# Designs tried in a protein design chat: VH-VL binders against Uncharacterized protein y4mC. Part 15

Target 1, 209 residues: Uncharacterized protein y4mC, of Sinorhizobium fredii (p55562)
Amino acid sequence: EDLSSQQQWPGTPLSRVEALAVLQTLNANLLSNASATLTLDRWCEAHRLAPPGSKIVAKHVQGHDKPANVHIRKLLHVGPNEPIVYRHVRLACGDRILSEADNWYVPARLTAEMNEVLNTTDISFGRAVRSLNFTRTNLTARLLWSPLPEGWDMSAELPVSSSGPLIPPPFLLEHHAVLKLQDGTPFSAVVESYTNNVLDFPAPLLYPQ
Short names: E, the ipSAE of ESMFold2; O, the ipSAE of OpenDDE; V2, 0.75 times the mean of E and O plus 0.25 times the DockQ between their complexes.

## First folded at step 6 (VH-VL; framework fv_teclistamab)

Design a19 (from tg with heavy chain Y103L; at its last look DockQ between E and O 0.49; V2 from the best seeds 0.00; counts 0 for: pae E 3.6 > 2)
Fold by ESMFold2, look of step 7:
Parts: sequence; structure tokens; C-alpha cells
Structure a19 (fold): chain C 209 residues (1-209), chain A 124 residues (1-124), chain B 108 residues (1-108)
Amino acid sequence: as target 1 above (209 residues)
Amino acid sequence: QLQLQESGPGLVKPSETLSLTCTVSGGSISSRDYYWGWIRQPPGKGLEWIGSIYYSGDTYYNPSLKSRVTISVDTSKNQFSLKLSSVTAADTAVYYCARGSRLFDWLSYYFDYWGQGTLVTVSS
Amino acid sequence: SYVLTQPPSVSVAPGQTARITCGGNNIGDKSVHWYQQPPGQAPVVVVYDDSDRPSGIPERFSGSNSGNTATLTISRVEAGDEAVYYCQVWDSSSDHVVFGGGTKLTVL
């Protein structure tokens, strides 16, 4: 798939400010919610990325398994022999893939029903474990693409307008987090990478009518 | 299988610009999993990181060199390039390109594939 | 900027254990990577993320990292292990890569 094909924004300094503002709005919404899936449901609806009422669904990614390493086991407070399951899915709203999620989780910390549904369906992880009322500890939150240079808001040189469109790379934002039970016990380490489809709507047209 | 190959002139005159290209084959340069780096090694000396470029086009430079360094990508040719301006004899080194593999639980990386290296001599 | 310190050289007899150190302030909070560079060749990663080995690297290569010191350990040293070894980190405060000065391993 061509992850860079989407609605084109003008290649102007204004469009770059708008892109940064939109990305940081999504970033703040994701950081303020334990469930990325629920945040993406709202994002999809608000930006009309799919028919009204569409919900995020998981689509499995094959051939890219990433086994848990020592660092993941430390994040999950488990020893070297504790079973950990890796799950890699693309999260889609309609036909638009909005993110890829890598999830390392401890099955012993989930209910038997949750493990059954995760093992037998394409349900998103966040939906499958929603009844845990889990909390989220964010480890990193990084723009993979900087629409504006560091210091743009004070004294940095702003980019000049180009004749071509703004071309965001395939992935724009990445979060690393740990999901925890209400008692603080970690049960999942996640890496969530958000595609340029999160901007697949017309650029805000901030001009006089 | 992934391969990296440095190319460019092996001899550069003082005060001119050193220009090298790394051609990547057997894999895509346009991947969020990887950084693409330039590392040099003066004869008989250790390794010195020059800089890296990310698939987004974002660049990261060694502070001691950053005023003279430009790293760029050409995704259509699956290549990334180094330009080092105003060279002196101190810039004589073997220049390596390398792939930086990210640790998926951190934003750090290590170089898992290296080119063979190309000697660039700054003379006269 | 962040500095890594390695001894310039280490000598060991064949069949014995070599330990190559990499010193840095709070290096135990970083992921440390180790490269072997045989004479006339490009570096090859032998340990990454403190203690992980790439496929094809023998188990006699191992790594540890705590406090202010990371260590590459080569057990049952062979003549073919003679090379220069570099440690490397990525410094999150600067987004910069830092290499140690290198340690020449001599097998007596």
C-alpha cells in the first residue's frame, strides 16, 4: 500500500502551522485517554474519515513479529519465563488505516474471556480489554515528522511556500505506553504509530470570504 | 538481502565539498523503523558519527560538524547522501554509511548494517 | 555532549575471558551497543541493547550494563576475536549517536 496517498494540503507555511496544530490536537487527545481506539473513533467521526457511526477495527499485519525483549519484560514487571503474547494490527476507520499498533501483553493478567476473544477474533486490543478500566502511563510521545522547525514560534526561520503540496510521510506520530490495571499492575506495553491518513481531510481554509 | 554501498570521489581538494552517496538495495529507505547514518574513521583513529537522516527527512548532526554537513535522501533512487563543505586534511577518513535500527520500546538505535566504507583523501 | 570512555587495549590468552569496559555517566540508563571491527573491515554489531546478540553471533559474546559501566565479555577467546571493539549509545537528550574511543583486543 501507498501510505502517502491522501488529501493534499498546500505547501505553505500556513498549512504547516495547521498540520502541527491538528497533529498536536490528536496527540493531546491520545495522551488524555487510556484507549487509543476510543480516541480514534472520535477522530474518525469528527473528520468524516468514514461513514457516520464507523468504529475502529483491527486488521492483522503478517510477517512482522517482534518478540518481547528484556526491556519489555521489565516494563511489564515479569520474569524471563512469563508468557507474553505479541499482537500487531493496523487500526482502520472504514478503508483508512489510521495507525499500526504493536502490543506485548501478559495473558495471565487478562480474563479468560478476553484472551479467548483476542485469540479468535480481529477485535482491537483496547476494545477487548475495555472492561478492565485500565490506565495508561505514557513513556514517549514523538512527532515522527516536524512540520515546522524547532523554535518556529519565536525566532526560527519559517519554511517558504512551495508550488507543490505538503507531502507528509507515511507515519507522523508515535507513542510508547504501558497499560495498567487499576491497582497499577502493568499488563500491556504498546507502540502506536499514526499514519498520514489522520490528516486525510481538506486543509482548514483560514481565509476571508 | 539488504546492502549498503558508498560511492563518490576518493580525492577531494582542500576547501571544496566532499560528496558521497549511499545506495540501499534489498530494502526500502522509506521506513519508520530505520535511521540512515554516516560514520567516518580517520586512518588509525576511532569511529565518529557524522549524522543521520530519518525517513521523514528530519536530520540529526554531530555538533562538531553540523555547520558543514548536509545529509539528504532521494527516495525515488533509494539513496541518501552526505555533503561536507570546506574540507581540510583532518577530513581524510574512511566514510561508512549504515542503517540504524530503532529499538521499538525506545527511540534509540544501533547500526545493524554497514557499507564497506570508502576512503576519501583531502590533499593539496 | 555525552562521552564514552574505553581502555585503549586489552590483552588475553587464548581460551580465557576478555572483558572490555565502556564508561559513561549513568550509562546503565541507556541501551549500549557493541561493534567488532577486524583489521581492514567495516564494523559488525556483536551485542545490542546491552545484552542481545544478532543472529550468527556466538553465545560466548555477552554484554552487561549497570551504573556507570557497560561491559562486553568474550569467553573462550579465539585468535579470530582479535579486533577493535567500540561501544555506542544514543543520547536521548540530544538525539545524537556517541561512540567510545575503541579497545584493541590482542590475543596472546
Scores: ipSAE 0.350, ipTM 0.737, lowest interface PAE 3.6, mean pLDDT 88
Fold by ESMFold2-Fast, scan of step 6:
Structure a19 (fold): chain C 209 residues (1-209), chain A 124 residues (1-124), chain B 108 residues (1-108)
Amino acid sequence: as target 1 above (209 residues)
Amino acid sequence: QLQLQESGPGLVKPSETLSLTCTVSGGSISSRDYYWGWIRQPPGKGLEWIGSIYYSGDTYYNPSLKSRVTISVDTSKNQFSLKLSSVTAADTAVYYCARGSRLFDWLSYYFDYWGQGTLVTVSS
Amino acid sequence: SYVLTQPPSVSVAPGQTARITCGGNNIGDKSVHWYQQPPGQAPVVVVYDDSDRPSGIPERFSGSNSGNTATLTISRVEAGDEAVYYCQVWDSSSDHVVFGGGTKLTVL
C-alpha cells in the first residue's frame, strides 16, 4: 500500500517553517493526550483528510510477527512466561493511512470483552481499552524528517532553498510509549509512526499585508 | 538472501574525503523497521560505530566523529553512503556497513546483517 | 561517555563452558547484544536483547545481564567457537552505539 503524500508544499523558507510548525503541533497534541486515536480523529476532521464524521479504524497488517523481547517484558512488569499479544496495525481515516503502529499488550490486564473486540474488529487499541482510563508514559518522540535542518534557529549557515516542492518521506514522526492502568500497572508498549498523509492538505496561504 | 556490499576507493590521501557506498540487495532500504549503519575496525583493534541512517534521512552520529561524518541514503538505488572528511592515518580501517534492527526502542538496537567489509588505507 | 569493559582474553578446553563478561555502570538497565568475529570475517550477532538468540545460533550460546555485569555463556565449547566476542549497548544519554573492547576466546 502507497503511504506517500499527494499534497505538495512549496520548498520556500516560509513553507518549511509552516510544515515544521504543523508537525510540532501534531507532536505536542499526541504527547499531551493518552489516546493517539482521539488525537488523530480530531486531526483528520480539522484538516478535512476524509469525509465529515470519519473515524480512525485499525487495519491489521498481516505477515509480520514480532515477539516481545526482554526489554518489553521489563517495561510491562511481566515474567518470561506471561502471554503477550503483538498487534501490528495501520490507522486510517477514510482512505488515508495516518499511522502505522506496533503494540505489545498483556491480555490478562484487559477484560475478556476488550480482547474479543481487538481480535475480531477494526477497532483502534485506544478506543477498545478506553474504559481502563489509562495513562501514557512517553519514552521517546522523534521527527524522522524535518523540512529544516537541525540547528536551523541557531546557524547563519543553514541551507535554504525555494526550488521545487517539499518531498516528505513515508514516515515523519515516531513515538515510543508505555500505557498504564490507573494503579500504575503497565499493560501496553507501543511504537507509533506517523505517515506523510498527516500533511496531505494545502499549505497555509499567508498573504503579504 | 539479504546482502550488503561495501564499495569505494581502498586508498585515500591524508586530508581528503573518504567515500564509501553500501548496496543493499534482497531487501528494501525503505523499511520502517531498520536504520542502516557504518562500523569501522582499525587493523588489530576493536569495533567503532560511525553512525546510522533511516531511509528518511534521519541520522545518528558518533559524537567523536560527528564534525567529519555525513551519511546519506538513496532509496531509488537501494544504497546508503558514508563521507568522512579530513582523513588521517588513524582512519585506516576495515569499514563495514550493516543493517540495524530495533524491536521497540534504541536499547534493542543491534546489527543483524553485516557486509563483508572493505579495507580503506589512508597514506600518501 | 559510557564505557564497556571486557577481559582481553579467555581460554577454555573443548567441551568446557566459557564465560565472557561485559562490565558497565548499571548495564542491567540496558539491553546487551553480543557479536562473534572469527579471524578475517565480518561480525555475526549471536545473542541480542540480553538473552535472545537469532535463528541458526546454537542453544549453547546464552546471555544474562544484571547489575553492572552482562555475561555471554558458551557451553560445550567447540574449536569453531574461537573468535573475538564483542558486547554492545545503546547509550541513551548520548544517543550512541557503544562496543566493548573485545574478548579473544582461545580453545586449547
Scores: ipSAE 0.796, ipTM 0.899, lowest interface PAE 1.0, mean pLDDT 91
Fold by OpenDDE, look of step 7:
Structure a19 (fold): chain C 209 residues (1-209), chain A 124 residues (1-124), chain B 108 residues (1-108)
Amino acid sequence: as target 1 above (209 residues)
Amino acid sequence: QLQLQESGPGLVKPSETLSLTCTVSGGSISSRDYYWGWIRQPPGKGLEWIGSIYYSGDTYYNPSLKSRVTISVDTSKNQFSLKLSSVTAADTAVYYCARGSRLFDWLSYYFDYWGQGTLVTVSS
Amino acid sequence: SYVLTQPPSVSVAPGQTARITCGGNNIGDKSVHWYQQPPGQAPVVVVYDDSDRPSGIPERFSGSNSGNTATLTISRVEAGDEAVYYCQVWDSSSDHVVFGGGTKLTVL
C-alpha cells in the first residue's frame, strides 16, 4: 500500500505535540465506542477526509488467510469444529484507507442476513452487525508511533525543530478487541491498525501565520 | 522466498559495543503481522531471546539485557539492527535474526524464518 | 519470570516414537511452539500454536498442550531427526519470549 501522498505536518515541537494530541483524541474515541466504523465515520467528516456524506466502506483484502488457532477458539468460546470466518479488510474514507483490520467471527452467532452482507458486500463489520447492540472489550491499545519521546512531559530531551516534515510510519495505532453479544457471548475477535491517513489533514494553526 | 542474513564483525573487544544488521530479502519488513527478532546462542548452550522490533519502531526487549540492548529498524533498506553495549565474554554467541509471526496480539508469537546466524566472539 | 522446563536428552530407536515434554505453569493456556535445531544449523519451527504444522514439515511431527505440559511427538523417528528441540512461548505478563532449555534427541 502506497501511503506516500500524505498531508505533511511540520517537524516542529509544536507540531509533534499537536500530532500526539490528535492521535490520543482518536485513540480515546475509538476506545470509548463499540464500533470503530462509526467512530471513523465521524472522524472522516470532522477532518474532511472525504466528500460530505461519505461513509466508511470495507475493502476486502484477498489472500493471506489467517485461520483461527486453538487459543482464538478459546477466546471465542467455540469448539474445534465450530466454523470461524476470517475477514481481512481495509476501511476506506473516500480514497483514504484509515485502517486495516483482521476479523475472526462466529457466523452461527450472527443472523443469516448479516452473514450474507458480510460475504457479498463491502459493508464494514461494525455496520453489518450494528443491530446486535454488541459491546466491545478492548484487550490492547498501542501507539505504534509517538511524535514525542516517552517522558517528554517530564525530563526527557525533546526533539529539536527540523526543517523537514514529520514522517509517521504507515500505521500509528493498533487495537485488539473482542466483540460480545448482549448476553456476554463473544462472537468476534478483531485486530485494527490505523493508518497515518488519520492525520491526512492540515496541521492545526495555533498561532497567527 | 523470504531470507534473512546477519552481518557485522565477528570479533568485538570487551566493553565495546556489538553491532549487527539483519538484511531481509524476498519480503518487506513493513508488515502488520511481524515483529522482527534477535536471538542468540552461546556455544553449547540454549537459545536466548534478545528483543523484537516492529517496523514502526515499537520494541520489546529481554529484561536481562534491556539496559544494554538497542534494536532499530530501517524500512528504506529493509533492515533491522542490534546493538549490545558493554560486552563481555558472556556475550560470545551465535546471533540469529528472525521473523516473528504474531497472531491476534500476543496470543501467538513464534519465529517462522531465521537467518543462518553469525558468530560473535568477545575477546581481547 | 516464566520458565519452561525440558528434559536434557531423549533417546529413541529408529522407527519408534519420541516424546519431548515442555513443562510450564499453566502452559496449556499459552501457545507453545517447537523448534528443531540440527547440529551447526539454525532452528526451524516444526510445530506452532500447540499442534499446527508448517508446510513442508512431515506429519510425523505433532504437538499437544494441556495443563502444565506441552509435548512434541515425533513418530517413526529417522536418523535425520537427531537434533536439539526447543519449546517456546510468549509470556504476556512480562512481555517476554521464553525458550525451554532444549532437549537433545538421540537416534540410537
Scores: ipSAE 0.741, ipTM 0.888, lowest interface PAE 0.7, mean pLDDT 94
ESMFold2 (binder alone), look of step 7: mean pLDDT 92; pTM 0.949

Design a24 (from tg with heavy chain F104L)
Fold by ESMFold2-Fast, scan of step 6:
Structure a24 (fold): chain C 209 residues (1-209), chain A 124 residues (1-124), chain B 108 residues (1-108)
Amino acid sequence: as target 1 above (209 residues)
Amino acid sequence: QLQLQESGPGLVKPSETLSLTCTVSGGSISSRDYYWGWIRQPPGKGLEWIGSIYYSGDTYYNPSLKSRVTISVDTSKNQFSLKLSSVTAADTAVYYCARGSRYLDWLSYYFDYWGQGTLVTVSS
Amino acid sequence: SYVLTQPPSVSVAPGQTARITCGGNNIGDKSVHWYQQPPGQAPVVVVYDDSDRPSGIPERFSGSNSGNTATLTISRVEAGDEAVYYCQVWDSSSDHVVFGGGTKLTVL
């Protein structure tokens, strides 16, 4: 079963190259910017995924709680008794979920105002902590799906034309990162998975010239 | 209760392709939190990871086996499968499928549920 | 390629403490996971992320990891603990799951 037929990308070689270029553009923008939220704000507006002026909001996901383990505590440079808060959210632009994220953060490394806003509103983490001017260290950056086969640019064969549309899986891209204060102190560890809604706009129509 | 079950021929001739399927029950293979793996163990020897797959089709393969291995997933059947080509007697082993759990990065990647294992003998 | 070194065997008397080591270059920078494989059975994870225990694993099982050596410690050893124990890490340089060679724990 396909998604919306009007928004499906064709399975042609050109469309596959376009889809990969778009995904890698998002990937590069996410990796080169400390805040995923701000990157998604711009992505949503640029591709008209929601009404003009829509901003990313965090919708809390109910389910199992993932307490910080020893590995996460090592990454955050904290001892066994330091409080760590876990957040599980879906980042939405309008009614479209663009990302699902796990976040473990050290509340003692945030301001009291930041902690209050995170506890009482649907603000996204990156927006709430924006004034920390943080940086990110990427641990994993992975394309979970590719419209072109591995090695396509080296020697793998490309289909001349496909009989059907592209059917992206629910998640296309995933980043694991540690967020750091200006002095290099880590304060948050994140797992950010990006949904197929990031491609839910019409494929560019590039006609032969 | 989550259960994984390996299935496939127990005897494969040299130079042929070894094919195994893992059926997952009691839980969904279409989960953001898991990669699904194949591990083998030759008689009297240790464990060797073959590869892992995400339900999107994303794969990681053991570099020493990568040229011969293909892992695939069928989310509609809640299954994932292993094909190992050009087998030799060195490929005789018990083959396990397993669920790989990771909390954050791959350093926390470990196998929390294992199938019972199936012996595959490569012999004429 | 990255290599994990385990002693081939460790013997311990019932009620004593067994220590099984897993050696690797800068293994303390990785997270180590431990599996118990009783004879003729599939492996079961007993310790993950250096020192965490799955539900159902007795507190007698514990782990540590620093420098070049990770250690699985089994206190108050019982006959039922007799098995081969494997350590495991992820090697980021090759995107590869690496297992140690296994240590046979004999309870005499």
Scores: ipSAE 0.788, ipTM 0.894, lowest interface PAE 1.2, mean pLDDT 91

Design a33 (from tg with heavy chain L107S)
Fold by ESMFold2-Fast, scan of step 6:
Structure a33 (fold): chain C 209 residues (1-209), chain A 124 residues (1-124), chain B 108 residues (1-108)
Amino acid sequence: as target 1 above (209 residues)
Amino acid sequence: QLQLQESGPGLVKPSETLSLTCTVSGGSISSRDYYWGWIRQPPGKGLEWIGSIYYSGDTYYNPSLKSRVTISVDTSKNQFSLKLSSVTAADTAVYYCARGSRYFDWSSYYFDYWGQGTLVTVSS
Amino acid sequence: SYVLTQPPSVSVAPGQTARITCGGNNIGDKSVHWYQQPPGQAPVVVVYDDSDRPSGIPERFSGSNSGNTATLTISRVEAGDEAVYYCQVWDSSSDHVVFGGGTKLTVL
């Protein structure tokens, strides 16, 4: 109850612009870095979402197994019999869940040490495979929610004011990507959805308003 | 037991707005895994996708219909709704709501549960 | 403006194999989904992601997809399989769900 932010973002035009700027900053940082984990480590620290020194951990989600379909196998350049591991995790900084992710990876394209760490610890995928020096190919990137209407920067009417706070839905941003080894070989396909906890800090107080 | 039910007027006058609601039961509309869709079928013809919505309000629309279509969601009622403006006789069709499963990305997007469909006739 | 082409009708005798095609430019690079629509009823997905089957759909329904043609194969056809079958893809260039025109399967 009190573990969530006690101050919601106001629905004013300035607050809406601030929220969009913050979301697009996160979006840009996630898209420009191969590892979401490192971006979220910095985000958590910068916005004080957890006690100082907290690092992203991957909490495994129990429930539905999603075996790789034909499309995922095509994206990963593997045949029908190549083993693929499905990993469903919530990425947490302290008690705050910042992301929920589906990950299909080819264990034969990781080292034995990486597979062991992924199987036995709550390490995030990006941290576990960091030494592969992988690259990221973004397939889709989408804001699932916007505090401003479509076309706001192209003469659409802007909200003048709101008497109520912004009410972000549970997921605000989603990326679909393929992670590739330095030689271009794909080894992981990911769906990464980012929660409203990424905005769970007081709206910036700016001068001028 | 997931079920979807279409509801709304079965008769709409030309130039008016067609309004339909889909009520979801036996499962939550507030799910990360699904975009909820509207598909129509004119009598004796094939299926045409109208659009899809995520429970956050994020939408995709058929480009041919985009200027006339609004899809909205009400998570508290477990419902999503279609408004199609400026209707003509060409909009006479059975309208289906459906759950769209995305799985990885949109290439895997397919409709795994469908409502029974509701006939909407555009006539004066 | 991606277009899926299906034959308007296919006839087959009971117990034989029906093959329903779905043509599209480089459709083998896409994932194809198939729906069965019995007369007067809502569509039901019978094959998704080229070749996967939903729970409850019998094994005699199968799919393939390569080059410019995807195929729904129904072996040991029964009278109850009589329906219109639609193929469907996602066109990423326009963010659009595209359906084929439908194929009426007649079991005679």
Scores: ipSAE 0.737, ipTM 0.876, lowest interface PAE 1.3, mean pLDDT 91

Design a38 (from tg with heavy chain L107Y)
Fold by ESMFold2-Fast, scan of step 6:
Structure a38 (fold): chain C 209 residues (1-209), chain A 124 residues (1-124), chain B 108 residues (1-108)
Amino acid sequence: as target 1 above (209 residues)
Amino acid sequence: QLQLQESGPGLVKPSETLSLTCTVSGGSISSRDYYWGWIRQPPGKGLEWIGSIYYSGDTYYNPSLKSRVTISVDTSKNQFSLKLSSVTAADTAVYYCARGSRYFDWYSYYFDYWGQGTLVTVSS
Amino acid sequence: SYVLTQPPSVSVAPGQTARITCGGNNIGDKSVHWYQQPPGQAPVVVVYDDSDRPSGIPERFSGSNSGNTATLTISRVEAGDEAVYYCQVWDSSSDHVVFGGGTKLTVL
């Protein structure tokens, strides 16, 4: 009951293949772009999830603190006393939340201006730090849900055809990554989970009436 | 307060399927931060991880058991279940269900709440 | 397959410090978690992410992890600390949870 798609995709074999293709297209685009924000801007516009020209905004989640643990500090190449800022945000396009993200970053590795806009506005992290020309090292990429079983193209037992719609869970896809400055210095560690709202548009019709 | 409770037959015949259910109370299985796991312990031996499941149905299995294990989740009942096929005497163990918490990634994955465990004996 | 090595037993007198080791190749690059299992009971996490403690676990329990060895340190040991202790990591090469063989702590 937390998040549900308004557009139900049929549970037919064709619809399942279409949904998987769409999810893998999003997955590939996210993995090949340093900024998830830019990918989501394009996704929202292409699938008309919000009015034309809508941009992703970061809605901060209040009262949700996760201090950096030793593993995050190792990933960021910082000692135990280096300040790290935690952000929990929901990335929204219009009324639709497309992503929920945890971000730990080292403010000493950003400019003063970047830190100020992150502290005072609803700017997304990737947009705020764009001028760093950072790169992304993907640590984990996982489909949390698939309309087809693992090995479906290699003789795995397929689900029986169902007239009922697909019911995607609240989160479909999750990435863990480290963002790095041009010299290879890490400055941010992120966990990015993508909601079922990324599929909240009508299933493509690939057959005539 | 979170509580996990294992249930299912305590005796399974060789070659049959071992089936257990974990009922979660005091908290929701439908949570972004947790995978739910099964761990077993043969009498007098150490702990062996069987597998873990996310409320979406996403699973990780112990490679040595993967061909025989299926873990499933029923979010409407706040339960997750284990099926282990083709059992032998070597599968006799106390079976625990547990909540796996991960902070950032799988290196932070640990079990913060455990059920009391249920003994399953494989015998004819 | 990744292997965690623990001594099978450690003995200590009350009030002294027990050290339980967990050996693994480059284990310092992983995060180590520690469980206490009293006789006949389910395991309880006592240290996670190398050195963090769950609420309710006394400060006498601490952990470290570097190089090829992680260590659980229990200071001012009490009779109630008698249990089998297990270390645990995640092995990313096979995506699985690995437990050590367990160390029985005897308080003499």
Scores: ipSAE 0.742, ipTM 0.877, lowest interface PAE 1.4, mean pLDDT 91

Design a49 (from tg with heavy chain Y109D Y110A Y113I)
Fold by ESMFold2-Fast, scan of step 6:
Structure a49 (fold): chain C 209 residues (1-209), chain A 124 residues (1-124), chain B 108 residues (1-108)
Amino acid sequence: as target 1 above (209 residues)
Amino acid sequence: QLQLQESGPGLVKPSETLSLTCTVSGGSISSRDYYWGWIRQPPGKGLEWIGSIYYSGDTYYNPSLKSRVTISVDTSKNQFSLKLSSVTAADTAVYYCARGSRYFDWLSDAFDIWGQGTLVTVSS
Amino acid sequence: SYVLTQPPSVSVAPGQTARITCGGNNIGDKSVHWYQQPPGQAPVVVVYDDSDRPSGIPERFSGSNSGNTATLTISRVEAGDEAVYYCQVWDSSSDHVVFGGGTKLTVL
């Protein structure tokens, strides 16, 4: 119960299609934007998840140290001795956490000012490095939950309507990406998981009830 | 301190379904940072990964076992379970449950905590 | 299917250095983990992410990974190090956790 959204969506076929459409809209918007922060700013505002004017804040999670492994160093085009900084953050809009993210970045590829701001404030990574005009290479994009089964549009058996609401798990969507400077040099590898709070608004009304 | 413990029948008849449960104690199975897996070892042989599950229910299976394996999670009981269908003598093994950390490439991290293992014999 | 190749056995005298190899195509691009399995016991991770050690594992255990070969190095070997050692990687192309066949370390 603690894992259920307060604004629960019905378990009907229509509601399931609506939920999937909304999730895929978020997925498409995240994949088409270099900055997840900017997409979430807009998402939060559009769905009224926080008071008007609220901006995404990165709340640092203490006690999580994941040093970069060989795979991450390969993605970042760095040798075994190049310093890499790890950040574990929760991206919050008001009091709602919309995302949890792991970020490995090469501080030598950022400005001194960017490193200082990342070390001393709750600024989101994308906002802090915005002036790099970076691009995003998406490596994977995966739904961790779907209101409809795989192959639903290709003759898979659909769930029967339930009298109960949809109960999404804590995380619904996850992206793995590499952020690159304008010259193509990678500077950050990210794992971004999106919480069920991204659906914490009333199901769309397609007709009067 | 987090511990894992396997449980289930030690004897399964050929053609039936092998069913095991792993109980997690001292920590929560509901975490973004971990996958939970099953690894087996036939007597005198090496380790073979069966599959892993994320607490959302998302699963990864060994391609050679995929048609026979189902792994499920019950977050309310802090447990995850293995079902292996249509067993034969070749499925006789010690079965371990284990915790793996989740990094960038999902299942790329080590299994850092293991159960003690449970022997399952497939025999009439 | 991705495969990891280990020698079936390695023998070493007490106090000497044992080297256990794990061969795989472009294994240097993957994260390699090493497990020690003493007779009759569950495996224990001794080296993870190519070269890192868990708390409680002696500094005598180290690892490297480059090109097509990963190596577990055990310096100043003790009788208590006798075990089967397994390497392990994640093969993202097949969504498969792959273990090597194991190397029995004998301390003579």
Scores: ipSAE 0.325, ipTM 0.717, lowest interface PAE 3.8, mean pLDDT 88

Design a51
Fold by ESMFold2-Fast, scan of step 6:
Structure a51 (fold): chain C 209 residues (1-209), chain A 123 residues (1-123), chain B 108 residues (1-108)
Amino acid sequence: as target 1 above (209 residues)
Amino acid sequence: QLQLQESGPGLVKPSETLSLTCTVSGGSISSRDYYWGWIRQPPGKGLEWIGSIYYSGDTYYNPSLKSRVTISVDTSKNQFSLKLSSVTAADTAVYYCARGSRYFDWLSYFDYWGQGTLVTVSS
Amino acid sequence: SYVLTQPPSVSVAPGQTARITCGGNNIGDKSVHWYQQPPGQAPVVVVYDDSDRPSGIPERFSGSNSGNTATLTISRVEAGDEAVYYCQVWDSSSDHVVFGGGTKLTVL
């Protein structure tokens, strides 16, 4: 799949500010909600990235096994012998991959029904475990790419508009988090990276043509 | 499949800047799963980590070298580079580039290494 | 700075078991990785995350890590196992990669 395919935004100062504002809106929405899946459902619908009513599905990445290390086990409050399941998935809305995620979870902290659904279907993790009414502790949130240079709001020189269109890399935003049960027990550690497809819609028109 | 190859001058004069490039082939440097690092080994001595970079530009540096080291990445060329300033004879070493596994923001182990390139610091 | 201590050398007869230690304060709370460096070659990871083994590495290589000591164990040692072995951790408190000084394994 082509993760670099998207509607090109102009490289003008205004377009760069618009792109940054859009990315930070997504960032804020993701950070303020427990489920990335539900936030992406809304994002996909609002920006018409797929036909109306499309829901996020998790497509498993084959051939990737990344066992939990001691640091992940500490985040999850489990000992060395507690089973941990690793999932490497791409979250798709219609034909667009919006996110790629690593997820280490403790199956003993989920219901048997949740584990079965996660093992046998393309359901996203957040949707499968929604009834746990979990909370999210965000550890890290960062832009992996910025349309504006560091210090742009402090008089740093902006890129010249003649530079051509914006060419975002494959991933633009990344979050690290621990998901916790209602009693505060951690049950999942996640690394969620968001693709350039989150900007794959026409740049907003805020100036006359 | 995946190959890392160091390149750059094999001789550097004292007080000048050592510059090396690592070219990655058979895999993308723009990967969420890896850091890209530099490790050196003086003749007859052990391994010393210099630093590592994530393709976003985030770096980790060995505190002992931090004031002299800059690591950068060029995703369009699938390369990353090392600059070590103010070199002395103590910087004579084989320099390796390597791919390091990434868990969250933690560097884990290095699973692929370049062949290494000897850099001698002498006048 | 966090420090890893290895014995400078270990000698073993073919077919016997070699044990290489890596000492560090509370190293059992860290993930330890082990590298084999044959003479004149780049290092190769032989054990990672304390006890996991990369594809292609013989089952004779194993690791353990508890308290203040991690150990690389090589059973049924072969002449081809002669190399310098390095342990390595990520010290999350200082955000740096720490290598041990290396242990020369001689197979007599």
Scores: ipSAE 0.727, ipTM 0.861, lowest interface PAE 1.2, mean pLDDT 90

